# VHH binders against q9lmt1, part 52

Target 1, 351 residues: q9lmt1
Amino acid sequence: MLEKESDLTAMEKPNNKHAADSFSSEDLVSPVKKAKKSEEVSGGGEAVAAVGNREAEEDKPSFVSEEKKEFLVEADVAEDKGARHTMEDVWVVLPDASLDFPGTLRCAHFAIYDGHGGRLAAEFAKKHLHLNVLSAGLPRELLDVKVAKKAILEGFRKTDELLLQKSVSGGWQDGATAVCVWILDQKVFVANIGDAKAVLARSSTTNELGNHTEAGNPLKAIVLTREHKAIYPQERSRIQKSGGVISSNGRLQGRLEVSRAFGDRHFKKFGVSATPDIHAFELTERENFMILGCDGLWEVFGPSDAVGFVQKLLKEGLHVSTVSRRLVKEAVKERRCKDNCTAIVIVFKRV
Short names: E, the ipSAE of ESMFold2; O, the ipSAE of OpenDDE; V2, 0.75 times the mean of E and O plus 0.25 times the DockQ between their complexes.

## First folded at step 19 (VHH; framework vhh_7ocj_1)

Design f3 (at its last fold request DockQ between E and O 0.46; V2 from the best seeds 0.69)
Fold by ESMFold2, fold request of step 20:
Structure f3 (fold): chain B 351 residues (1-351), chain A 125 residues (1-125)
Amino acid sequence: as target 1 above (351 residues)
Amino acid sequence: QVQLVESGGGLVQAGGSLRLSCAASGSIHSSYAMGWYRQAPGKQRELVAAIYSKGSTRYADSVKGRFTISRGNAKNTVYLQMNSLSVEDTAVYYCAAEVETEDEETGFYYTEYYWGQGTQVTVSS
């Protein structure tokens, strides 16, 4: 049969780009006040410095109040070679990702780089991407979403530029996909190239799905990333305009399935790009955790399946380190995934 | 409004074969997984087989080597080929799919499971 096995165009519709921007905008419905060492006491009196504040502080009765929202971020990773001879996945878990760029904004960074054709591109990205993003001006003092996205874009561009120079001098053709997260205070940025995926577990609000249990409050498994495959319309168009041929097996020049990656030096001339999709959203009480995974995890877990698995373990009181290990063990040992399997679980806790 | 329609259930002699089919219809942007669950009298619903969008499959230990799940040529169609059936395979078989749905609140996609109404499989000795 000469037919596609699935509808690949549905995942790249314009709705995905609109969706990312809408999510970032629509989640900011509550007053958010977050700064180090800053606290507000509320109880029936708006403070102008001279008059109201003094009486409100002395009397501190119930008056206009704001809920204080601070989050802890706990994360861990697990990995397994799976059925492969080698491990080409590489990861980053930095709950404090300031490095040599101190500032008042909390900065956390998490990433999975799924190497192909060798591990060299993934290892290069692990060593250089976050540093290049910081150097490109990732905000450390005053949060600015546009500046942050620009820094992430430039970090990807610079990392691939330097990687390709190393690839030429070393004579290798390694490539890597990426799924990356930055957390600046309470703003989460997700960036990806390729087919690794980020999923957010988010509480329902006004949703009425016909409750399956008397006490159930199911989490939505929100897919924050879109895969970049050579056969997807926009990616295919870029490849074909560059003279690339997408073979009947869905691979560029019969070899490369992904349309975006770090490295893959010989395919860059055929339109393979390291330009990421970037999305942002605000943390609220509704965001419970995220799962980052290479394509090996998602070969044997759908997003809701993985969210349910993780949620059950977290409700049992298991630490994120155990949760990530159990998730990867399930994928590899019980579900016998064929590929390298790496997952990062990132838990958001209200305190 | 995704709907799953099962067919192919019925009565079969032990040692025989049966093929179940499931077609998903409605507003479907993509599917991550489709599969089959079953519920025998007095027992809980259990996974029988699943197939993921990239072709990986899962099977319950009790059916491994006897059952085969596959995708059909038609969009969002799944089959369960059931060979070497025994009386212990008697159950209602439910199709399930994990499908992407547009989340109007966030503008991203989310996924959720949809269930068919079930089809009876009865294996006689």
Scores: ipSAE 0.674, ipTM 0.864, lowest interface PAE 1.0, mean pLDDT 81
Fold by OpenDDE, fold request of step 20:
Structure f3 (fold): chain B 351 residues (1-351), chain A 125 residues (1-125)
Amino acid sequence: as target 1 above (351 residues)
Amino acid sequence: QVQLVESGGGLVQAGGSLRLSCAASGSIHSSYAMGWYRQAPGKQRELVAAIYSKGSTRYADSVKGRFTISRGNAKNTVYLQMNSLSVEDTAVYYCAAEVETEDEETGFYYTEYYWGQGTQVTVSS
């Protein structure tokens, strides 16, 4: 039944204008000149004996040239579609990622993009992200951590902007999570969105090459990434503020599990973001290797378990290509990962 | 310190059932995996069953169809239902958990494995 109608109103106006002001002028001037004089005086020549000061040869501090301990970076990738009909994972392995941006700093780039709803977002990110990061001013001559992080942030932003335009024009809705690594000289940058992970295997002590103390110091499995899931308190709060609903299954609008991704065009209005977390660390003798993995790898491996698995194979003297293949084979065949499975193993060797 | 407390072991006749329980406590941010291992006299420790954070499970071939691993209602609890037990299942059963903790040196999180003290399972003929 009930009716109610009403009201209309109305108002109003105003205007105003002005001012252009012209801050001008001033002259700071002046001059000063002065002056002269002269005089002479002469006096005498006493022949003070040249006591031969033995210049103490100052022991030139032996500049122990800190031999910049150069790290070789060896990396490879393996992938398996698992029980899925299609592979939605896409990867990048570029030990030299300088492209058209040469510089004195080493630039390596490694990434895994885990596509959902299709592969198109992951493929787009693979094609454009690194170029957008370089174009945003990723350091090539002088390492600056703040400049590098800013370039990575802008690269992610620009990539998502262009991806969303392509998503609209192409009529697709695909999204992708990402884990990305840049190595600039000895500085490692890790960026992620979603639930792909980077794990660092770090020694507790400096492996001095000389004392092979047989006590196989267990490598610490450091998780360099934080997952961005809709159910996590901070992400949940952000999504809810944007009007998103997390269903009983832990998914945004009952569909999307992650709170950060490239693409996902329909979920952007609900607070899905392509803003990565970014961490940076220095390569030292303690850094042995890194494992990048999609969510499928980490479904059937814990970080410490994966580090132990890779460490064993590297100790057997296996090449990184064999190690990455065995890791993915273990995940899919032995541990029965049912999803797409992609892993990048990055080994740091001191020269 | 992280601790794993096991319970539910004991003596059972062949063809009988047992349910093992494990609870992890301490400074645990998250758990990536929980599982059960066993060690029989004169044998190496072997994986029996594991359950991962997303609910994926794995079993030793010798226990498939007889044993079931499950998570408890508490985030850091795991159960092993053991049915159709045989004398060959006699061992010390160890709970294991891969847990995430804060690394004070780096400010990152790291994971490591923790082990329970073990619980004796004896299957009589």
Scores: ipSAE 0.863, ipTM 0.949, lowest interface PAE 0.5, mean pLDDT 88
ESMFold2, look of step 19: ipSAE 0.667; ipTM 0.859
ESMFold2 (binder alone), look of step 19: mean pLDDT 84; pTM 0.829
OpenDDE, look of step 19: ipSAE 0.808; ipTM 0.928
ESMFold2, fold request of step 20: ipSAE 0.630, 0.645; ipTM 0.840, 0.846
ESMFold2 (binder alone), fold request of step 20: mean pLDDT 83, 84, 83; pTM 0.828, 0.831, 0.826
OpenDDE, fold request of step 20: ipSAE 0.854, 0.851; ipTM 0.947, 0.945

Design f4 (at its last look DockQ between E and O 0.47; V2 from the best seeds 0.64)
Fold by OpenDDE, look of step 19:
Structure f4 (fold): chain B 351 residues (1-351), chain A 125 residues (1-125)
Amino acid sequence: as target 1 above (351 residues)
Amino acid sequence: QVQLVESGGGLVQAGGSLRLSCAASGSISSSYAMGWYRQAPGKQRELVAAIYSKGSTRYADSVKGRFTISRGNAKNTVYLQMNSLSVEDTAVYYCAAEVETEDEETNFYYTEYYWGQGTQVTVSS
């Protein structure tokens, strides 16, 4: 029923202009001259002493050619679908990634993409990410860490943009986590989104002899990645600022556990991002190997446990292909990983 | 610093049961795994059971079906229920945790194992 009504009002206010000024000046000064003098002469002539030119053998600086400590990179992959009906993991192993973008810097690329809600986002990332990173200006002649990180960031951004367009046109909504490695000469870049991990096995001491640490010194397991989950304080805050709700089970909108991923088209408005964390380090004699793994691997291995497992097999003289297969087999068959399981083992050898 | 304290060891007859408890204290919020190892006289330390951060478990073949590892209601407690004990199970049992620590040299994180002092389990015939 009821109608009402009113009304009011107006107010105006005002202007203010002001202006201020000006100043100015000064000039100065010039001058001075001075002149002089002249002198003089004399001619004294004397003697020709033929001081023998001892050609100082210029000690040619022995350019100690800093023998560029060349590192050989050997890598392989293993995968198992585990107890899942489908395999949603995809991987890239490119020990020489220079074919499409030639340059003086060695380039290797390794990646694992763990798909969720399907495989399409992981497959798209596999196809496009490396190319987008290269196209974004990943250094090939002169290594610049800042330029490389910028290229990786832009490559991830561009890959997600194109993936989301494909997701819309294809009518799918899959997502994917990623762990990616680029090796440029001796510089290693590690980028991740989600909960896939990279673990570096590092010696505590440089043995002078460059020999792999004898049986007694445990390798340090360095985690080069941080998980992006909605339950973590920084990611939680970011997601909540974007209007996302985290359920009691730690899932964004009750569905997605990770706070960063490729794709996840419907979750982008809630703050899901494809912006990676990026770490860089120099290869030294201390770097023995690296393990890339999906969340399935890390469900049944701790970092030090995985490093110990791989180290043992490498000390037995097993090829990296056998080591990767045994790692995944241990995860799935012996440790009963229920999810997809993918691992890349990268071994660093001094030449 | 992370500390692990074991309890529940003792003397038991063959066919008997024991329940070991481990309480972790300190900066253990980011443990990747907790577990039980044992060392018998003149033998190497061996894994008995482990539980990972997501709840996956593994057991030594010698204890499968007899031992059960579980977490307590407190995130930093782990139990080992040992049933059908045999003389071969006689050992010092150690609690272990794989814990993430910040690496001051690299500003990365690394994991290391922390160990308890051990608890004696003796199984009599």
Scores: ipSAE 0.765, ipTM 0.910, lowest interface PAE 0.7, mean pLDDT 87
Fold by ESMFold2, look of step 19:
Structure f4 (fold): chain B 351 residues (1-351), chain A 125 residues (1-125)
Amino acid sequence: as target 1 above (351 residues)
Amino acid sequence: QVQLVESGGGLVQAGGSLRLSCAASGSISSSYAMGWYRQAPGKQRELVAAIYSKGSTRYADSVKGRFTISRGNAKNTVYLQMNSLSVEDTAVYYCAAEVETEDEETNFYYTEYYWGQGTQVTVSS
């Protein structure tokens, strides 16, 4: 696997980490009551609730309640330029994303940054976003969903702020969309700007499983992200209030289809935002794997189609690295995706 | 709730043409893909053609160059133009759509396939 996070910790050592989270944030974190937690994500308009709004799936009756189930996370990525001459996608695969911060929580991090107008914004986000999220107070000792979401939000804001400064000084106008995952202990956080997508493969209920599973237990393909496009109501409203024009082809100023991205500095004044949607859910025995993909993957795969493809290969005993490569190969060679295609498959294994 | 209704099947001589239509009742603006599958007696259902939300198309190797999938103006109808038909094309043809539905358990959206009841295509030698 890639160990790029060790380079980031050597490069991004926070000077005041003890002041940020040793007294104030850690003292305010509340214990997670899994049986009482309901959906925490809500908002005006089209907000979605967190996965796992059933009261703590770990509450299911068991005659042996002392043994807690642990998850191992295995993940890999594949990429293909497609028919393009350039590759503007970048990715992060960190099954162990611990950095030189004090902490006991397991942390994993995965991301796809789909660059447009060049690769520089995507590369900047790859280098800086996770570090900025950590510096903003991502929990390291006790899981606190509200604190984690605030850290992710601030990390996106800071990353875009710094990126825009480099964009001005460097004279470039690149942008990038993002789909990001953090796993803290048993909680998964998904954040996105733009049109890359995260999909969760989840087991059906016992009734559906018993009636619908002959040999392979079909998995439900849960779409964890909403695309941010200029034509969608909340996005359109923000753009138009800022003086932006959405052309008949659905693009802002005739050029930009996405309404949220890192960079794109000349479009920020027209309401293009780096503010992510952020959702969280708890891992239980029902969550089997996730697929993160750029728009190129989803141009030729529907979510259920992709989940079925991946599930079949995992049942054949293939390692996640082979599964990721075959998914992208299918998209590019068999289904003739012409755009850059990048996918990360993240498998949750119980032990 | 989405219902898919196929039409245009029937008996045709080898070398002939048919145009299948599939009309969707309900909102299809949330679909990821629409397409046609077929199943001959005793065989597994196989993809014939698909059209994705951004307009990309996909065809089975056995029908490339002979079949064309397209959408209607309102995007609630999908067509399959079938030319140069042969006996091997005899099957029940099903319209399918991958549609997004709100998942009440998680309050995210999930996708699933909706299927038409099928239309018989019979090609006589």
Scores: ipSAE 0.619, ipTM 0.847, lowest interface PAE 1.4, mean pLDDT 80
ESMFold2 (binder alone), look of step 19: mean pLDDT 80; pTM 0.797

Design f5 (at its last read DockQ between E and O 0.26; V2 from the best seeds 0.67)
Fold by ESMFold2, last read:
Structure f5 (fold): chain B 351 residues (1-351), chain A 125 residues (1-125)
Amino acid sequence: as target 1 above (351 residues)
Amino acid sequence: QVQLVESGGGLVQAGGSLRLSCAASGSIFSSYAMGWYRQAPGKQRELVAAIYSKGSTRYGDFVKGRFTISRGNAKNTVYLQMNSLSVEDTAVYYCAAEVETEDEETNFYYTEYHWGQGTQVTVSS
């Protein structure tokens, strides 16, 4: 049966586009609308000019100018099996992800695949997804956001298609969620299926020196992904149209909590999809770092909590490799994360 | 937009118990964590207990098994059962929640901590 997913994707396709998928974000307009609790920059503008003249701090022209700046991307991963006897998380850290597809656009790739029911689906995705995305036409010479999103979407579809063939021949039922990042030049693409999460640490102003004070300038923790759970209204509708039943424990057929994943072969007929959400944003001086994490990390860290933890360590001058290791150590040793815990920290530095 | 209202504080004899409650009010409430912090005069605000969206809990070292955090069925209420209180537990106890808010600039969501006004706990010897 050919029942296609009607979810809104990042790719512009008439057949797959429908209403926005932000169903859990309803905020009533309120006279007590949230104000930022702390923005403690005390020296803005002083470092660039003599006291009192904001024209000396800014460009002299009367128009807004856009300055393109080269960014260094530094990233590393840490993992721990936590309280599990096995490790089913798999990761990718490729600061140069060109492979056999050279080009003038910087290309970096980072991913976490959170395996369930075994590691085989996650390992397949590690081996094939990025190559399939490149083969589907990920831009390597001229940045085109729509083409990039289309390539990512096609890469996920092809990867799951091939994975399911291997699942049949191998007789396994493994599945994996994914949170993936591609960086093309200065454009960041984030794609996800399932409940792993990507969070961006972003400053509230561009007129700082690009460094943050030790205490007073909290970064905003922007959640770049939406989880895909069987109980999510859009996901539930797709599952129910396919004949799936969401049990009282919130799981499809009483078994699968996520509604999107690679693999999970027997659940594909009930509407489990490998179609990702795909979002993009531009790197500016405001984007400080990203944290990718499996659900194990986020069960003991809220996004703002994790951003604050990482920011503190980066301000102490620690290298991203140490920062990643300490984040996972805190989750597992101090916060007693029960599940596999994997995190990738991706730091953006202006040059 | 989210408001946190604490209750259950007061004066108690050393060795006694108190139960704090915190209700989150507002439209649709979505949180990654709720919990309790405390601040005594002259000291920094410190974590007492937190409960995350899937039920994991975390306690400050000074708790030493004496306190238990729990969440109500509606997930917008959190409780702190405080047993074996000592004079060192005297403080203002604040409810806190890490809440998603739509980011007007980017149309993603961001999170931040929201704080209640606090409830006084005073332990007398």
Scores: ipSAE 0.728, ipTM 0.886, lowest interface PAE 0.9, mean pLDDT 81
Fold by OpenDDE, last read:
Structure f5 (fold): chain B 351 residues (1-351), chain A 125 residues (1-125)
Amino acid sequence: as target 1 above (351 residues)
Amino acid sequence: QVQLVESGGGLVQAGGSLRLSCAASGSIFSSYAMGWYRQAPGKQRELVAAIYSKGSTRYGDFVKGRFTISRGNAKNTVYLQMNSLSVEDTAVYYCAAEVETEDEETNFYYTEYHWGQGTQVTVSS
């Protein structure tokens, strides 16, 4: 009986060389302008006639107030249990996510948590993550990208810590992947753990000319998240260093596919982490919309395919609520997604 | 550059079978989906079958269980087994792949569709 070793060709994803932007602190050497001595030259008093200085009306520079190109954010969600017995996905849509932390910066929050082994970890993350991020010092007045990223990291850490305590006391062992978005003014932060994804639909050119040439400039489907799977080289190495074994099916201890998640308390000792990847970008007129999706959505949609699908519906003038519902309906009913399916569509409109 | 090469097209009698093959080559970081599309003369291009990275498949409504898409053992290969072919299946069949590419502007990755040149399938009565 020849056991056909199915060579799972591990796709070696190339290591993203994090170009450490060395912000060279150019020392602003303030040139000390030497005070030249005023020589007192005493020159004579010729009575030059009072030519009436027509005060040139200084053309007050019209401070064209750089009208802060204000972006409207419209978002909605859809979910479907699919062929699963239960819905383990949980979502957050908060166009105003300031809560008890008021500030001048817009704060919106969107998230999908995909639960596994149950829903409890996803529900816990929904309840606590954003509050923990705010409490960790998410900027509310002055936007600082480093401060925001630090607050998100600490929020994830604190959420997982509290979740694990609840997991022990509650006698459950659920885990959850996450894709999270925060919009602070015009800065978008994307954080993920596991295999939930965020995709940005971006125009290739700044149409300087307001002619939306109907020649539909194909929106680029930018994948803002990287999956954290146990089989991926970096994650595999980390798991193996923690004493975890990746089975022939690509799962940690033959059970868990993802290498990062909330909860999964029994797998933490094998290197499962709740540390997210975090990316940030500025909203411009090139950012059309984002799609957040669980792994179920991305099982039956590629990023470009999903962007094309959503773009078509938005061009029909459909509201984001209808677009999100149609996206999930297409995934589950037409494309026969077998898993839970959740999607958030976030549309960026210039005002 | 990503290249898709189709093979296995040709002339077949009604009720016959063909097996199309597609091999993707070039700078393929990751593929989210591979599939087959067809375009008959005077018709729009339509999906025949697609297979996603996790192995989920979809078929056009006209397929009705006659065709099966599968991945090869070789990296970036897909097959389309077509059985019970009819004259209405006469078309150019195109292989497509949704491939991840590095975005030089953002240092993210984006996905785009790449297309083969197509292979002619002709079903005679």
Scores: ipSAE 0.879, ipTM 0.956, lowest interface PAE 0.5, mean pLDDT 88
ESMFold2, look of step 19: ipSAE 0.697; ipTM 0.866
ESMFold2 (binder alone), look of step 19: mean pLDDT 82; pTM 0.814
OpenDDE, look of step 19: ipSAE 0.847; ipTM 0.944
ESMFold2, fold request of step 20: ipSAE 0.709, 0.695, 0.650; ipTM 0.879, 0.871, 0.812
ESMFold2 (binder alone), fold request of step 20: mean pLDDT 81, 81, 82; pTM 0.805, 0.809, 0.811
OpenDDE, fold request of step 20: ipSAE 0.878, 0.874, 0.874; ipTM 0.956, 0.955, 0.955
ESMFold2, last read: ipSAE 0.711, 0.699; ipTM 0.877, 0.863
ESMFold2 (binder alone), last read: mean pLDDT 82, 81, 81; pTM 0.812, 0.809, 0.811
OpenDDE, last read: ipSAE 0.878, 0.872; ipTM 0.957, 0.954

